# Designs tried in a protein design chat: VHH binders against Fibroin light chain (FIBL). Part 9

Target 1, 244 residues: Fibroin light chain (FIBL), of Bombyx mori (Silk moth) (p21828)
Amino acid sequence: SVTINQYSDNEIPRDIDDGKASSVISRAWDYVDDTDKSIAILNVQEILKDMASQGDYASQASAVAQTAGIIAHLSAGIPGDACAAANVINSYTDGVRSGNFAGFRQSLGPFFGHVGQNLNLINQLVINPGQLRYSVGPALGCAGGGRIYDFEAAWDAILASSDSSFLNEEYCIVKRLYNSRNSQSNNIAAYITAHLLPPVAQVFHQSAGSITDLLRGVGNGNDATGLVANAQRYIAQAASQVHV
Short names: E, the ipSAE of ESMFold2; O, the ipSAE of ESMFold2 at other seeds; V2, 0.75 times the mean of E and O plus 0.25 times the DockQ between their complexes.

## First folded at step 4 (VHH)

Design a05 (from n04 with S31Y Y53S S56W T99P I103V E105D; framework vhh_nb_b201)
Fold by ESMFold2-Fast, scan of step 4:
Structure a05 (fold): chain B 244 residues (1-244), chain A 122 residues (1-122)
Amino acid sequence: as target 1 above (244 residues)
Amino acid sequence: QVQLQESGGGLVQAGGSLRLSCAASGFTFSYYGMGWYRQAPGKEREFVATISSGGWTYYADSVKGRFTISRDNAKNTVYLQMNSLKPEDTAVYYCAAGPYVYVSDSHEYDYWGQGTQVTVSS
């Protein structure tokens, strides 16, 4: 076992089993530009280092596991999602407040478009892992977004829907990122929060559990048409899963 | 109250080396991330290197393998060792500090030094 402080420039935590669907999600992380991976890892590492500084070995091991979990969640989206993530969060909290989720359903279209992209990239990664990893330029998030989402309302809904110890620990980390005045930390917080909203989290859990089935029968990656169609079905499902 | 003071800049021939220093005061240095940025005449500031409070480092591709960032928490100082310098490295170099690290050209750090000039002759 390693501590967060033992990671080098070229070492990104991968605690996901290669034999499981979740390992495909962690491989999709390699698509994300090194700049964006570095921002996410370094900022999360600073938060986790602070949490672990007063803890024992078990606390440090937990911090490393939490970092890997956050990377897995971030790999489900693409940098530049900050505007879409903030819009999904705001429209969801507005829906909870008003009882009308039409706006939330509309907001999912652009957000889940990135899921379709990631499924295509996972397929390509299986064939051309090295080239895919460095083909994308850095993404700096939402140019006009900043910290524009209702963090507390979103996390009240998330925590009310789950008693997971992992989610409770993620809340602490994400809250520290959100409370910063820095737009990059706020973008990471929005990204993680959007992925953990109950309807969105259900789609991601389904995607992670069934990604092997989504990729099975698509061929060796030369034809992405089926993969895109499968991703579009997830977008439609996510939009329909929210009830008044 | 918060100050970042760069030093070590100057004129050097291509293939030479320089070591930049950034002395920090007015905050708890060991808890802060530190970065180096540079700006050539007529261009926007660009990312060079960063180091977290825990010592984890990241470099821009243009300097990877040639530059090394390090820190000395006892002296409240961050360093940039620049080897195999090229004329294209000519720029004003800025030290930056914040509670987190950033590797983007968006300049998200909270505190900035006034800069130190590095000139590399052909």
Scores: ipSAE 0.000, ipTM 0.138, lowest interface PAE 16.8, mean pLDDT 59

Design b01 (from n04 with Y100F V101I I103V E105Q H107Y E108T; framework vhh_nb_b201; at its last look DockQ between E and O 0.03; V2 from the best seeds 0.00; counts 0 for: pae E 16.8 > 2, placed apart)
Fold by ESMFold2-Fast, scan of step 4:
Structure b01 (fold): chain B 244 residues (1-244), chain A 122 residues (1-122)
Amino acid sequence: as target 1 above (244 residues)
Amino acid sequence: QVQLQESGGGLVQAGGSLRLSCAASGFTFSSYGMGWYRQAPGKEREFVATISYGGSTYYADSVKGRFTISRDNAKNTVYLQMNSLKPEDTAVYYCAAGTFIYVSQSYTYDYWGQGTQVTVSS
């Protein structure tokens, strides 16, 4: 069974640094299948190969945004402009929402510069996947927080866990990350989640009340067993809907 | 409107070959990763193969060395060449398209075809 502790606002950490935020994503990363990790690495390798050949990235906007998401997750290991990748994701989302990709294309220059300056380090991380780490630092520190869609998938994996001690420790971090969505960037994060993470994101979006109830439970000491079970059920339902 | 249409399935003897095709429309095909999944009676859908928008491939261990996935961006089509077929390859084969890179999870794909039956007789 899972119990969510009652927290006062004074008990919610104020100093969620990149290390604390990254722990949520890194633990969720450990819960994803090894095949998915291999595919993530292939996508990064492909963008690096195209960059070496000076390919036209503007014509592949969704693929570039996906790769920027991976590069943003490496922000703690990649020196330089931590916001360049987040800006690509934010501009892509704005382009999908508005139908105007001019801002997205303008974001590519700084992103290419960031990747190019760190190409050897990124190649090394791609060659040695065991050193690959995810981070939400850019989502918390960079305007627009475009990587929160990755966090939704990571949170779903965490909610599937029956480790109540882990869940209680991480809920404060999740509450802070969720509250960041109440800024102007929350609409962007919701849109990215709905459009880049299909059926799970759709079921999650339609069942937003479940996450809201979970976060309310953190404040009220409610038994979270049902909320964890609901998250697991929604993931299973989304998978079943895709199959038939 | 997005559509994925599979073809090329059928009945074949063990040791034979089949080539499946999946014609895509309604999205920018060249920006999407494409995958093949299969589902045998009474089992969950399992991953078979994927090809990225740039042509990098990944295969399930059960089909590696026997199956080859490829794509033709000019025709908006993805192919699965199936060699050395065995009775245990009997399943409905599904084509899928997605922009998200995680593939072992069916929910990571944006679009799915209706499936094509492959039956391998002993």
Scores: ipSAE 0.005, ipTM 0.266, lowest interface PAE 11.3, mean pLDDT 59
Fold by ESMFold2 at other seeds, look of step 5:
Structure b01 (fold): chain B 244 residues (1-244), chain A 122 residues (1-122)
Amino acid sequence: as target 1 above (244 residues)
Amino acid sequence: QVQLQESGGGLVQAGGSLRLSCAASGFTFSSYGMGWYRQAPGKEREFVATISYGGSTYYADSVKGRFTISRDNAKNTVYLQMNSLKPEDTAVYYCAAGTFIYVSQSYTYDYWGQGTQVTVSS
């Protein structure tokens, strides 16, 4: 318990979205209703609502964290790239193959920096609702724009880490996003895959309360700049606990 | 101290070309998106072009096919190549920087330059 107690948030009951229609997740999705979404993205949305309806914290935390990441990507009118996600995926799968995770540990800073940039987009749903369609998503630049990663090895590791039936369904749908010719779909596939890598999922498991607060603040129409900063801080703290 | 300094403006005939430069200092240039905006006398500032830190570009409809934005991370510089210039392109051109960029919203950028005048005659 002492390993994750620097902010004392893990020992306080968390207010995590339960997946109900008036929930934080459902209200957050309403903000991006007018964005173009593939049927695969809509199917992911339904899986995440079902996960949020489970009685266990881990399912609820995963649903909240993935929802925030997807909404951030949908908020940018011009797609960024998935290079930070692809890098963490490839570094992790290389580590699984070799037993050496030094490259993975080094990939975490850039990846969570990218996540933090995307969290700012969520706040912009309130501050600049009519202007987000012209925003440019964060882009690092790399060969293939973040499409070059070992999707199947990553999902083998994800599925091996859990017996959740939601992950099996999610794999099938995310694979359709991965195989799409649409850059936004490809970016969302990489981002979901990176979120679900077991060590990364633990960071979001620990940070879900602060991400929920951010989504709730945005859903209430409030400038959530302080909640973004708070979520970024909890993510950074949880990332410092990664052990591979 | 963060600085964005535009250069390359001037007077040019319609149909001519200019290349604007924006030299950046005081921040990690390769981690920032860069944009160009312009403001004609008596009008609101308007979006021209943006380039992400990874090189993805976006243009206002009025300049597509005529203007090209590019960046050189080794020189901490963003460029705007302006071809087939028209009198309606006359404006002060501003460089802007942000870690993510709303292409139509000037107030989402972290930093702004002082501007360089472009005047297209005829």
Scores: ipSAE 0.000, ipTM 0.170, lowest interface PAE 15.1, mean pLDDT 78
Fold by ESMFold2, look of step 5:
Order: structure tokens, then sequence, then C-alpha cells
Structure b01 (fold): chain B 244 residues (1-244), chain A 122 residues (1-122)
């Protein structure tokens, strides 16, 4: 279970760290520098650094949010599953086909719960670094571990929503993670795909300031328990406002 | 349309037992955390118990050891078994469903039931 303080509008982050998003994510990546990463993960890291260097808030917010999620997945010693992400992906693509997004709206709770549990892992990199290798990543438990979902339909929707050259390149790389036999790679592919679904991306767009604060706190070696709780709260608030 | 419907409330004598049920519809029940809260007249709503979608349980100190929360995902139902009831347990009990499990923040759940009255007489 997670705890969260009472929310108010004055506690919502207003901006990404003064145009230094690339520096914040670069420091955050250093915490998982010694983990075993596939070439595909290294290529995603490079794309996200380039996105963080763009002058617009949306690119910076996306880079920060994706970076936090990937780092969290890399920090678990035993991978969880992709079930929450796969469910949101499949329910969204079903909604696009049918015009009925009720299933998608229902899938958001478990997905953002999964995201929140992963944010807890980021703080553990600082306060309990020797214990994380024994940790188990968050898992819902479903048939097949969430490995198979409508990947191509999801990316059709993602690419249709934006002209970003970064997304075209990212699609090819995330497809390699999706087709991997490594469960952590599969989980990261599902997370990135789910994150970039247009209504989900809006949640992270609104929450990116709090996620940036968390990554900065962790990057400075500080116990960020309060920053994790704050990020979880802003994500939950933004998720409650999803309209499709 | 999401619905949470509590049942099983009523009048019981101190020391007695009561089992509350909350039937859920309109969402994927197995993917949500569920909780019970209570509110006595003139008092703030307070946390009683919560169970995550992964099955982890948490209890308020005032009910620990006396109350047990459980869930049946096949029936889309969460239960609160209430033993050794005290007059201080008298309240309206609310079922809640949420994406994040919030121990101390009752308003952070996504959905709330209508409540069921529990009255414990001396």
Amino acid sequence: as target 1 above (244 residues)
Amino acid sequence: QVQLQESGGGLVQAGGSLRLSCAASGFTFSSYGMGWYRQAPGKEREFVATISYGGSTYYADSVKGRFTISRDNAKNTVYLQMNSLKPEDTAVYYCAAGTFIYVSQSYTYDYWGQGTQVTVSS
C-alpha cells in the first residue's frame, strides 16, 4: 500500500527544472549505469536524452517520464510483469476501433498503480541500494505475463498523433524490446508503449514536474520518500481527469 | 457505470460479529484496491481497512485483530468481517475502490459506495 498527503492546487509542480531536463535524466541514468542493458535499451536512452534537449515542454516531459519508468524497471532484481500496461494498451486500441473507451477508462487505475509502485523502486536506489537486487518488480499476474498485446495498433495510434521524428525512431527500437525473450525488456516495451498512448501521455505531461523533482532528489543522493508520494498523488489526480 | 453496493449492516450487541459485503460492477474488480471507511455522526470519515489488488492488507490500529478484510475476485466482492464489536464501532461504513492504495486519505479513492449503517449497542 502507498500513502499520499492531502492534495491541493498549490502543490502541483509548475515547470520542468529550469531547462535542465537533460542534466536531470543524465544523473538519473548513472544510478543504473552498471546494470545489464540490451543495445535496444541503450538506444532508447539516447533518444530520450535528445528529447530532453528539445526546447519544448512536451518533449522534455515525455523524456523525463519515460526515463523514470525505465530506470525503475531496471532497478528490480526480479522483473515484475507487463499485465497492467498490456491491459491499458489493448483496451485503448479496442476503444479506437469501436469508439467505446469504457474498458480503457477502467484499465487506467491498475496501470497508474503499477507506475506508482515502480516509482517507489527509484527511491530505494538511494536508501537501500544493496537490497534492490532481491526486490521483485510490481506484478498483477495474468496469463502470459502481459507479453503479447496489440503492439502495432498501439503504435499506429501513437504515430498518428504526432509528427515527431523521435517517435518514428523509438517505434523501431521499442519493437525490438517487445520481441525480446527478456522479461525486463518486454516490461519496458509495454511501459513505453502504454505511456505514449495519447490520453496516457497527457497524464505524464501534467505530472512531469513532480517526476523531475523526484529524479533530482534521487540524483542528489537524497531520501526522496516525500517526492515519490507527491509524484504518485499528481499522477493519480491527472489520471482522474482523463477524457476520451 | 461503476457501482459499489454495501450490505450486511445492522444492529448488534457489543461483543457480537457482523460481516459487511460490497458488490462491485462497472470496472475490472481484480485490478483495483478496495477499502472500508467509516463515519460516525459529527466526526470525520476514518480509515478502517484496505486490501490491494495484489492482496496486501492494512488496518487502522483501532480495528487490528478484530476486523478482517478479504476479497473474492470471482464474485467482484470485498468483505469486512467484524468481530468483538464495540459501541465505538457504530458508524456508517463505506466501501471504496481505487487505483492507488491510500491508508490515510479517504477522498483519494476513485469510487465510493452509498454506505451501510452499523450500530453496536451496549
Scores: ipSAE 0.000, ipTM 0.130, lowest interface PAE 16.8, mean pLDDT 79
ESMFold2 (binder alone), look of step 5: mean pLDDT 84; pTM 0.855

Design b02 (from n04 with Y53W V101I I103V E105P H107Y; framework vhh_nb_b201)
Fold by ESMFold2-Fast, scan of step 4:
Structure b02 (fold): chain B 244 residues (1-244), chain A 122 residues (1-122)
Amino acid sequence: as target 1 above (244 residues)
Amino acid sequence: QVQLQESGGGLVQAGGSLRLSCAASGFTFSSYGMGWYRQAPGKEREFVATISWGGSTYYADSVKGRFTISRDNAKNTVYLQMNSLKPEDTAVYYCAAGTYIYVSPSYEYDYWGQGTQVTVSS
């Protein structure tokens, strides 16, 4: 969806079934699984590793197309030299433009170094549920943060990444818990939101349909000019989907 | 003592229809989302369709327009109406229950049924 529906307190349904609400609450703590939260972030890392192992331009271009928009969204304008994953993407496109991939190959070392240091999945996503903040920058090797989600921004991303309105029901219930004067309910809302926010996978899913169209512009060959233009357009498009 | 029991599978000709049922017991059915997954021999488990406890539905692209998921809270049952069946729909179909609807194959539901075989012949 392009437009996110947000509810005021007066618009949140009051006929929420007590059984549904209690089921959500009783399982909220079980939803805090670092493995689940890290799966989407690992997808970006795996694709970039696969890209590094490819020997041909077309395969590398495909990997870039799959990740560039996600990284642009999650890096939130952090410069490439301060964000290892963004630097890999930027140096690749520079290599395509210049015909010199030395910089691209060199950018892989710092990125893999970061991944190696943070193979423990729990260290790849920084969650502060008490403040309802989710930082995904560290998972991409971004110093100084990158994309930070608060409650509304997180749900904007969750809903925007879905082509189905089934998440609106969950949003309404969690929003009611979040707006509660009860601090325990607020914390539960934060944990539920964290469980549903695999930002890399969700943004990727929304962008997946456009990847084929972007790659079609290459003309089934190695058109460097078309590839660079398509990559830049994809990055700009993904960045424009960020609500601030 | 949670149980999910599938029924309605069988052999059908291409272009035919089948209706799968999943009867649930041992938990508060109306508080759970329900889903259908399938697995063909030698392949990964594939998402088919889900329905939330509020009635919202989501379908895999491969079945959209042909399959319909529905639920009857009074009977603690979820259904999958399968129309215009194709040989590639041949698989073991699994019923699943969870508090949230998981649409990624990397996610697992809280409870799973034993599966029911669907075979579509050409």
Scores: ipSAE 0.000, ipTM 0.112, lowest interface PAE 17.8, mean pLDDT 62

Design b03 (from n04 with T99Q Y100F V101L E105G H107Y; framework vhh_nb_b201)
Fold by ESMFold2-Fast, scan of step 4:
Structure b03 (fold): chain B 244 residues (1-244), chain A 122 residues (1-122)
Amino acid sequence: as target 1 above (244 residues)
Amino acid sequence: QVQLQESGGGLVQAGGSLRLSCAASGFTFSSYGMGWYRQAPGKEREFVATISYGGSTYYADSVKGRFTISRDNAKNTVYLQMNSLKPEDTAVYYCAAGQFLYISGSYEYDYWGQGTQVTVSS
């Protein structure tokens, strides 16, 4: 099963080359031909600009959630509920403040529902050469030596592996996604990686540090099995939402 | 065309066991997550167990330790082994298939079987 002793708040790498990231963002922009996707990219830049002017955790968490929603749209072109990611981050923040994490656990189901939907559509887009401008790199396991270009793909990779390692795999995949920014590419995946990773890594570093400290605090003798079980239950129940 | 066909239901006494099967056709079984859901008269349909395309399993708290879900990709079949049955387990059991069972968006569809009745007497 998953235990809190397996986690460390120092495991997220900090070796991002911001100068190279700016160049990658500019070059990736040249591949965007869809007006709606171009507007979405501009919105991401505005969110990151606003986040840079605000130094508080809640503002960063909100920016990350909004960015994740926009990236979902960029990857799949689906109008969707961008609030699912925001709800995860906001629920976690509230949990830290209040000491009640039931809301955080419950927010994971809708978020993973969003992730799964986008990954299915990304797979369809990757196979079509005409959609190369909107494709993202393939998701690879944390130990696989490859790169994770998309947060959505990273979450699917976590779910495809052992559920007993869920939180550890999330942390590992975030680290790989963070490091992939240091490898430049002239496509939309590089842009997404460069724009998403720093706030995602910051929030997950703070959240993982807080999660590690929280799980030690709440879990003086406790493991993370309950948190994982609640997330899995919510994800499975989402399958019952069938359209007639 | 896509088809899910359940079998193995029936009448059993409390403390007994049953094994349900769900035979799938019309899609790439090995790429799909599979699940079991149940519905008692007058109740909402509820989750029982799921198995991912990678073999990871998850169970509802009410059946954990008593039920086991498994799959046989060579036979395009998913199974539910039910042990230590209780009267509260009485329901119609449905098989479900989805690329990702956690997808709740309006752009994804689940496949459902017709159901099989399980009745547990005291």
Scores: ipSAE 0.000, ipTM 0.116, lowest interface PAE 18.4, mean pLDDT 49

Design b04 (from n04 with Y53F G54S T99S Y100W I103V S104T H107W; framework vhh_nb_b201)
Fold by ESMFold2-Fast, scan of step 4:
Formats: sequence, C-alpha cells, structure tokens
Structure b04 (fold): chain B 244 residues (1-244), chain A 122 residues (1-122)
Amino acid sequence: as target 1 above (244 residues)
Amino acid sequence: QVQLQESGGGLVQAGGSLRLSCAASGFTFSSYGMGWYRQAPGKEREFVATISFSGSTYYADSVKGRFTISRDNAKNTVYLQMNSLKPEDTAVYYCAAGSWVYVTESWEYDYWGQGTQVTVSS
C-alpha cells in the first residue's frame, strides 16, 4: 500500500517529465490551430489511440489523464461521459500511487465506449458551444467504484482559478499523487479536482473555440460530420479491443 | 494517387545491419501512423513495428532492442533500422500507413507498399 511521504523524488519513475502534460497538450493544440481541420481531427484520434497502446505505462497514463480532462469538457452536460472520464482519472491516480495500472487499463474500455456514443451528439451541439459547459440544474455528479466526483464543481473551480502554477507541472502532480492518502472517496475527488485537471482544463478552455470549430467545420459548407463519425467508429473499435 | 515505396533490402550476414526506407506520397503523411510488417515464405504476415504521427513507437517482442522505427515528416519517409540481424529475420518487409496504429492488426492500415526482400545468411 501507498502512504503519505512513502515516496521520495528518487523513488518516483524518472520517465515522467514535469513538462510532459504541457508538451502533449501543446502538440495537440498546434494541430488544432492548423488551417486544415481534417488533419487536426486525425491528430486527436491518434492521441486517443496512442493512449490505448501497450508499452511505457507511466507515459501512457500521463497522456490519458491529460486528455480525459479534454474529453470530460466535451461531454459536459452528458452524464454518462462525466462518470467514465472521472473513472479514468481516478484509476490513473490509483495507478500512479500504487505503480499498478491494471485498473487504469480496465477503465479505458467504458471510457472509449462513452466517448464514441457522444461524439455525434457533441458535434450537433457545437452549434452553441457555450451550452456544453454550463448546467443550471443539479450539479453534475459521477460515482464509480465507490468514488464520487463532481465534474461541474471541478470545472467551475478550475475556471475560477487564476493560479497558473498547475500548468506544466505534471511531475509535481504525480509526486503529490504518490504521497497522498486515498482514504475516502471525497478526498480522492477533491485531490484530483485540485491537482490533476487544472493544466488540461485551462489549456482546453483557452482553446475550446478551436476544438468546437473543428467538430462543426469552419465556414459555410465545411462538413466535419463524417470525420466525427469515423472517430466515433474507431474509438468504439478500440473499446472492443480493451479487456473490460 | 497514394504510393508507398520500400527500399534498402538485400542480402546481409548474420549479426549485420540494414536500414529500410519507405517513401510516401499522395496523402498527408504527418497525420498518419506508419508501420512495418514482414512475411517469411510459407508464414503469415507478422507485425514488426509501428510509429504514430506523434512519434510513439511499439515493437514486436522478437525485434525489441534490435530494431528502431523512426520517421521524417519533412521527407514523407519512415525508416526501420535493423541491427543484430538473425537468419529468422529473413522475410519480405512491407510498409503500411493508417490512422489506427495502437493495435498490431494488419487490417487497420489503409495503404500498403509492395515490399522489399531481406535475406540474412547464416
């Protein structure tokens, strides 16, 4: 088991770069800012596929945690996706803490399944991008594996934060996760809200217009629907290849 | 017209090295993953290595530590550096391009080259 202060810096995997979150996100956003929206969509698809591949689990888990925040934002107001994304984030946290990513891998199937089911709906909803973030009803909550995560509260907290210290500090976040104690589901949710999501959510929020334009297509007559449908199909196929 | 053209194959002694190249045209190379497969006489086509558009790599266990896959987006070319070659590496090597590279299944690649022969003598 992992306890508070169990890991020193020398005991944390050194292949986890403290700039890695920024590097992965910057690469993705470089492509989102490209004038060829088809290329940008394909690059997002490849990032999602790379996340499902076997290999260096620390690097894979880092990329998934970063992208889960982006997918959670795209799924805002769609309850099933919020839960699936929260479960991936919680499982990634557990994997970093324990050094065992089996649970994290098992969480990917349901996550990709929910993403695939909602890509077409999200594309249709991008006609009003502002609608995808805000709900005036009860706060959107998610429970999975005995853990409770409030995505709407987490998103609002991130947007209200002016502290950029979480941006580009992936290694520090991982270090804090290794040393944290997950004794209660509310403590896990609070920790993930405060430390894991801010870098991804801040970068994504700044680029939200670009990614929603990607899904909608830019200009009158540009049709991104076929590309979204292809992404949905490939993600669904990836989900079928993951042991659930 | 989409084309993938392999080169660099040939005859080499066991313990030697070869570098295969695959030149691509007719599609947006930087957006696609690239892979290498091989087929020995009387055997099924088997996965060798893949590289995503982002540079992530994955290798078959039989070649891990000996082969290195890399790409040059400016030249629309993918490479396979083969070191410490063994007679069992003898096969026709195929280049493939696709938007689905996390899985090692050949049907997930959209485009294929004609292949290049590699023969490793004992």
Scores: ipSAE 0.000, ipTM 0.128, lowest interface PAE 15.9, mean pLDDT 52

Design b05 (from n04 with Y100L V101F H107Y; framework vhh_nb_b201)
Fold by ESMFold2-Fast, scan of step 4:
Structure b05 (fold): chain B 244 residues (1-244), chain A 122 residues (1-122)
Amino acid sequence: as target 1 above (244 residues)
Amino acid sequence: QVQLQESGGGLVQAGGSLRLSCAASGFTFSSYGMGWYRQAPGKEREFVATISYGGSTYYADSVKGRFTISRDNAKNTVYLQMNSLKPEDTAVYYCAAGTLFYISESYEYDYWGQGTQVTVSS
C-alpha cells in the first residue's frame, strides 16, 4: 500500500524545499524503481522552480498538469479505475483554482493503484482539466466523480449512446487526430472524446450532421489549425442543453 | 521532418576522453528532454544520461562522475562529455528526444538517432 503524508498547502505549488517535494513523490512510489523515482523527483523540482518564477496562472496550471502527467507515465501498466483518475484531475483543477493542493496529494495514493488502463487519455486531459469536470457524467459506481476512459473504451461508450453509423466518420477522424504525433491534435482528440461521453453524447447526436461536416474538413490528423475553436463551439452548444 | 544526428565517436585508449554531439532538427528542441543510450555487442540498449528541457541531469551509476551531459538550445545540440573511459564503455551511443523527462527506452522517447560508435582500447 501507498501512503502519502499530509503537508501544508504551500509545500507543493511554490516556495517548496526540493527535499520536501522529493519526499512527497518518493513516498508515493512503492512499486517503482529508485532510478524512476529520482527522475520523477528531478522533473517535479524543475517544474516547481518554473512555477516559482512565473507570474501568471496559466503557467502555474501547466506546471501542475505536467507533474500529474509525469506521475501517470511512470505508473504505466498498473490496472486503472476511471473514478480514481477523474478524482486526481478534478482535485488538481480545484487546487489550481483555490491554491490548496491537499486534496490533490490525498488523491495520488488511490490513483497509483488505478492508472494503467487510463494512461493514454489522462496525459492528454491533464492539459485541459477544467473541460473534464463539466463533460464527464457520473461513472457507474463513482459517486461525485467523472469517468476517464482509454480512447477505445470511450468511443465504445459514445457509440452505445448514439447511432453508430452517424459517428463512424467522426470516430475515424478523431482516431487519426489521437494517433498523430502532434500534441495539439492529440489534445483536441481527447477533448472531443471527453465531451461526447455521457451525459452529452445523446444530445450531441442530434447535431451529428454539423460536426461530421466540421470534422470531415480537417483532412489528415496534421491539419488541426483552428479546429479547437470550432470543436469547442459545437460541443458547448450540445453541452448547453445538459444541466450540470 | 524530425532528425537527430550523432557525431564525435571514435577510437580512444583507456583513460582517454571523447565528446559526443547530437544535432537536432524538425522540432522545438528547447521543449524536449534529451538523453543518451548505448548498446554494446550482444547486449541490450542501456540508459547512460538524460537532461531535461530546463537543464536538470541524471546519470546511470556506471557513468556517474565520469560523464557529463549538457545542452545548447541556441544550437539545437546535446552533448555527452566522456572522461576516464574504460573498455567497458565500448558501444554504439544513441541520442534520444522526448516531450517529457523519460527514463525507459524506445516507448517513452519520441525520436532516436542512428548512433555513433565508441571504441575504447585496453
Scores: ipSAE 0.000, ipTM 0.245, lowest interface PAE 13.5, mean pLDDT 55

Design b06 (from n04 with Y58F V101L I103V E105D S106T H107Y; framework vhh_nb_b201)
Fold by ESMFold2-Fast, scan of step 4:
Structure b06 (fold): chain B 244 residues (1-244), chain A 122 residues (1-122)
Amino acid sequence: as target 1 above (244 residues)
Amino acid sequence: QVQLQESGGGLVQAGGSLRLSCAASGFTFSSYGMGWYRQAPGKEREFVATISYGGSTFYADSVKGRFTISRDNAKNTVYLQMNSLKPEDTAVYYCAAGTYLYVSDTYEYDYWGQGTQVTVSS
């Protein structure tokens, strides 16, 4: 897993204002050691270098948007494993009631470990989407193939980052709607997809300079928390514009 | 068959230098990140240094400025140059390969070496 900061039970907040699961997950990032946060940013920078070395994926705006999307997933606490996320939430609640947060700390490693695995899978998909369609676990039954700009590649990235088997059924349905190619079915597929990936990417495109500055700062050993906070703000902004 | 073979360990006086090597076989070395970890007697395994498949490096605070990690993809080898050695650096040093950059000894790397002993006398 990742290195968890050794906070005493008295140092862990008991009054997260929102009360929402997403708030607990986002606060869990604060317990990851700053060294591991810096290493996560180095992994992101490596993805950018790889994208820049590829002909079809080398445009600066595209690389920044894709990297920002991956950071947003990491910082927003989009779980690779729904059970790992539930364990973080439940163990936090138990800690608040009992005053013992050992279980909460123990739940963080598995949760963030899955995020690291999914980051690598997403990186491979972006670089070589055709080759990786047969190597991505949760999406294998539904993935048809294509480049990262393709509808199918976008959904494969979503599934890889969420690591949830129940989304595989949803993807299969959306893929059938997309492949039907009548306007009604295609619009429904676009609507569903827009709620999961493109709004985040769109917002980050508009903020490319700020994200580049954050990546440079963290690469120099500065504040990883600032990048996480910025990504969370962009997700919140994008979510406010999307209606389900 | 995947193997990581460490070499270069030994006995050295405080203030001296050693260079560790880790030769890899059985996987696509250039696609993997490489790391060095160490375990002192009676202690848990701890992070020392890592190098990504693209050449980016990161070091533990205790070795920063004294140790240098590097790699040679043509030779499938990662190196750890250790300068200004201290008795506190005495440990078994392990080479690890993985698709990510990790600092935790509790997270599974894809492959681990068997280790090489480094002893720094006062």
Scores: ipSAE 0.000, ipTM 0.187, lowest interface PAE 15.7, mean pLDDT 56

Design b07 (from n04 with Y58W Y100F I103V S104D H107Y; framework vhh_nb_b201)
Fold by ESMFold2-Fast, scan of step 4:
Structure b07 (fold): chain B 244 residues (1-244), chain A 122 residues (1-122)
Amino acid sequence: as target 1 above (244 residues)
Amino acid sequence: QVQLQESGGGLVQAGGSLRLSCAASGFTFSSYGMGWYRQAPGKEREFVATISYGGSTWYADSVKGRFTISRDNAKNTVYLQMNSLKPEDTAVYYCAAGTFVYVDESYEYDYWGQGTQVTVSS
């Protein structure tokens, strides 16, 4: 499992266990100890690839929560972004515990809105991580605190509940949103947006160019299009779980 | 209306080459991903190659290095260049178009052609 704790300015968390659900967050902490921009961008791209390649709609919400964790760390100097990211993480945990993700969905719009508005600053922090304070304390306070549990175990618990109808409904909305478009965009962010939860999809649509630029920072062609192909496979698998 | 028309199939000797074409109409071709699938008698339909609207390509392991998928947006056509053909390549080849590109899955393509027979003799 993974835990996000409050940290002092001279403390860097390093004891994030290398579990399946925590591997991305562990890599983000490795980046904090390294000033290499490509490592931070690769970690974000790997989260998006993991999200796109999962054969299960529920795994997408987990991947978004993991991305929020990384953004919270990278945005330590941007209180609004940090608070929005913490809200996503805590609302996800609350959703796992209650079986109701309405709060989680509501937290996603503000989160990606803040990311989109501050993408230039976030990119600058990725380029020069030596300027980060290595603290997520303020973000946790904004959302009431919490722990990011093992996402795989959390999703197993949710899938075992009678609330599976939630996942099917959200998938149908995403499919309808994508199908309403007149043509397929050459913008990879638009493709990713079509595969996300509806509130996240709407926000990514508004920020499409910036997110596409982030993904292009690590790779083009095969890497970016491979992510799209995996996202398409993920959607196809999700479609097989929708009842008509 | 939407139409996909395959051509270029036929009988060829082992070690020979064929170029399949798929002419598309009735949709914005440049915005769609295109794929080739094949089905041998008594077997399930299997993936061969796919090309995204951006030009990235994926191949089944059995055809890598021998087959090349390409597209010409000006002509609304996707091609499959088949080199070093083997008897095991004998199948009906189908062209597919979709808003998504699938490397192992066929059920989510929006449109399919009628197929073209490729027979490779020893």
Scores: ipSAE 0.000, ipTM 0.116, lowest interface PAE 18.5, mean pLDDT 52

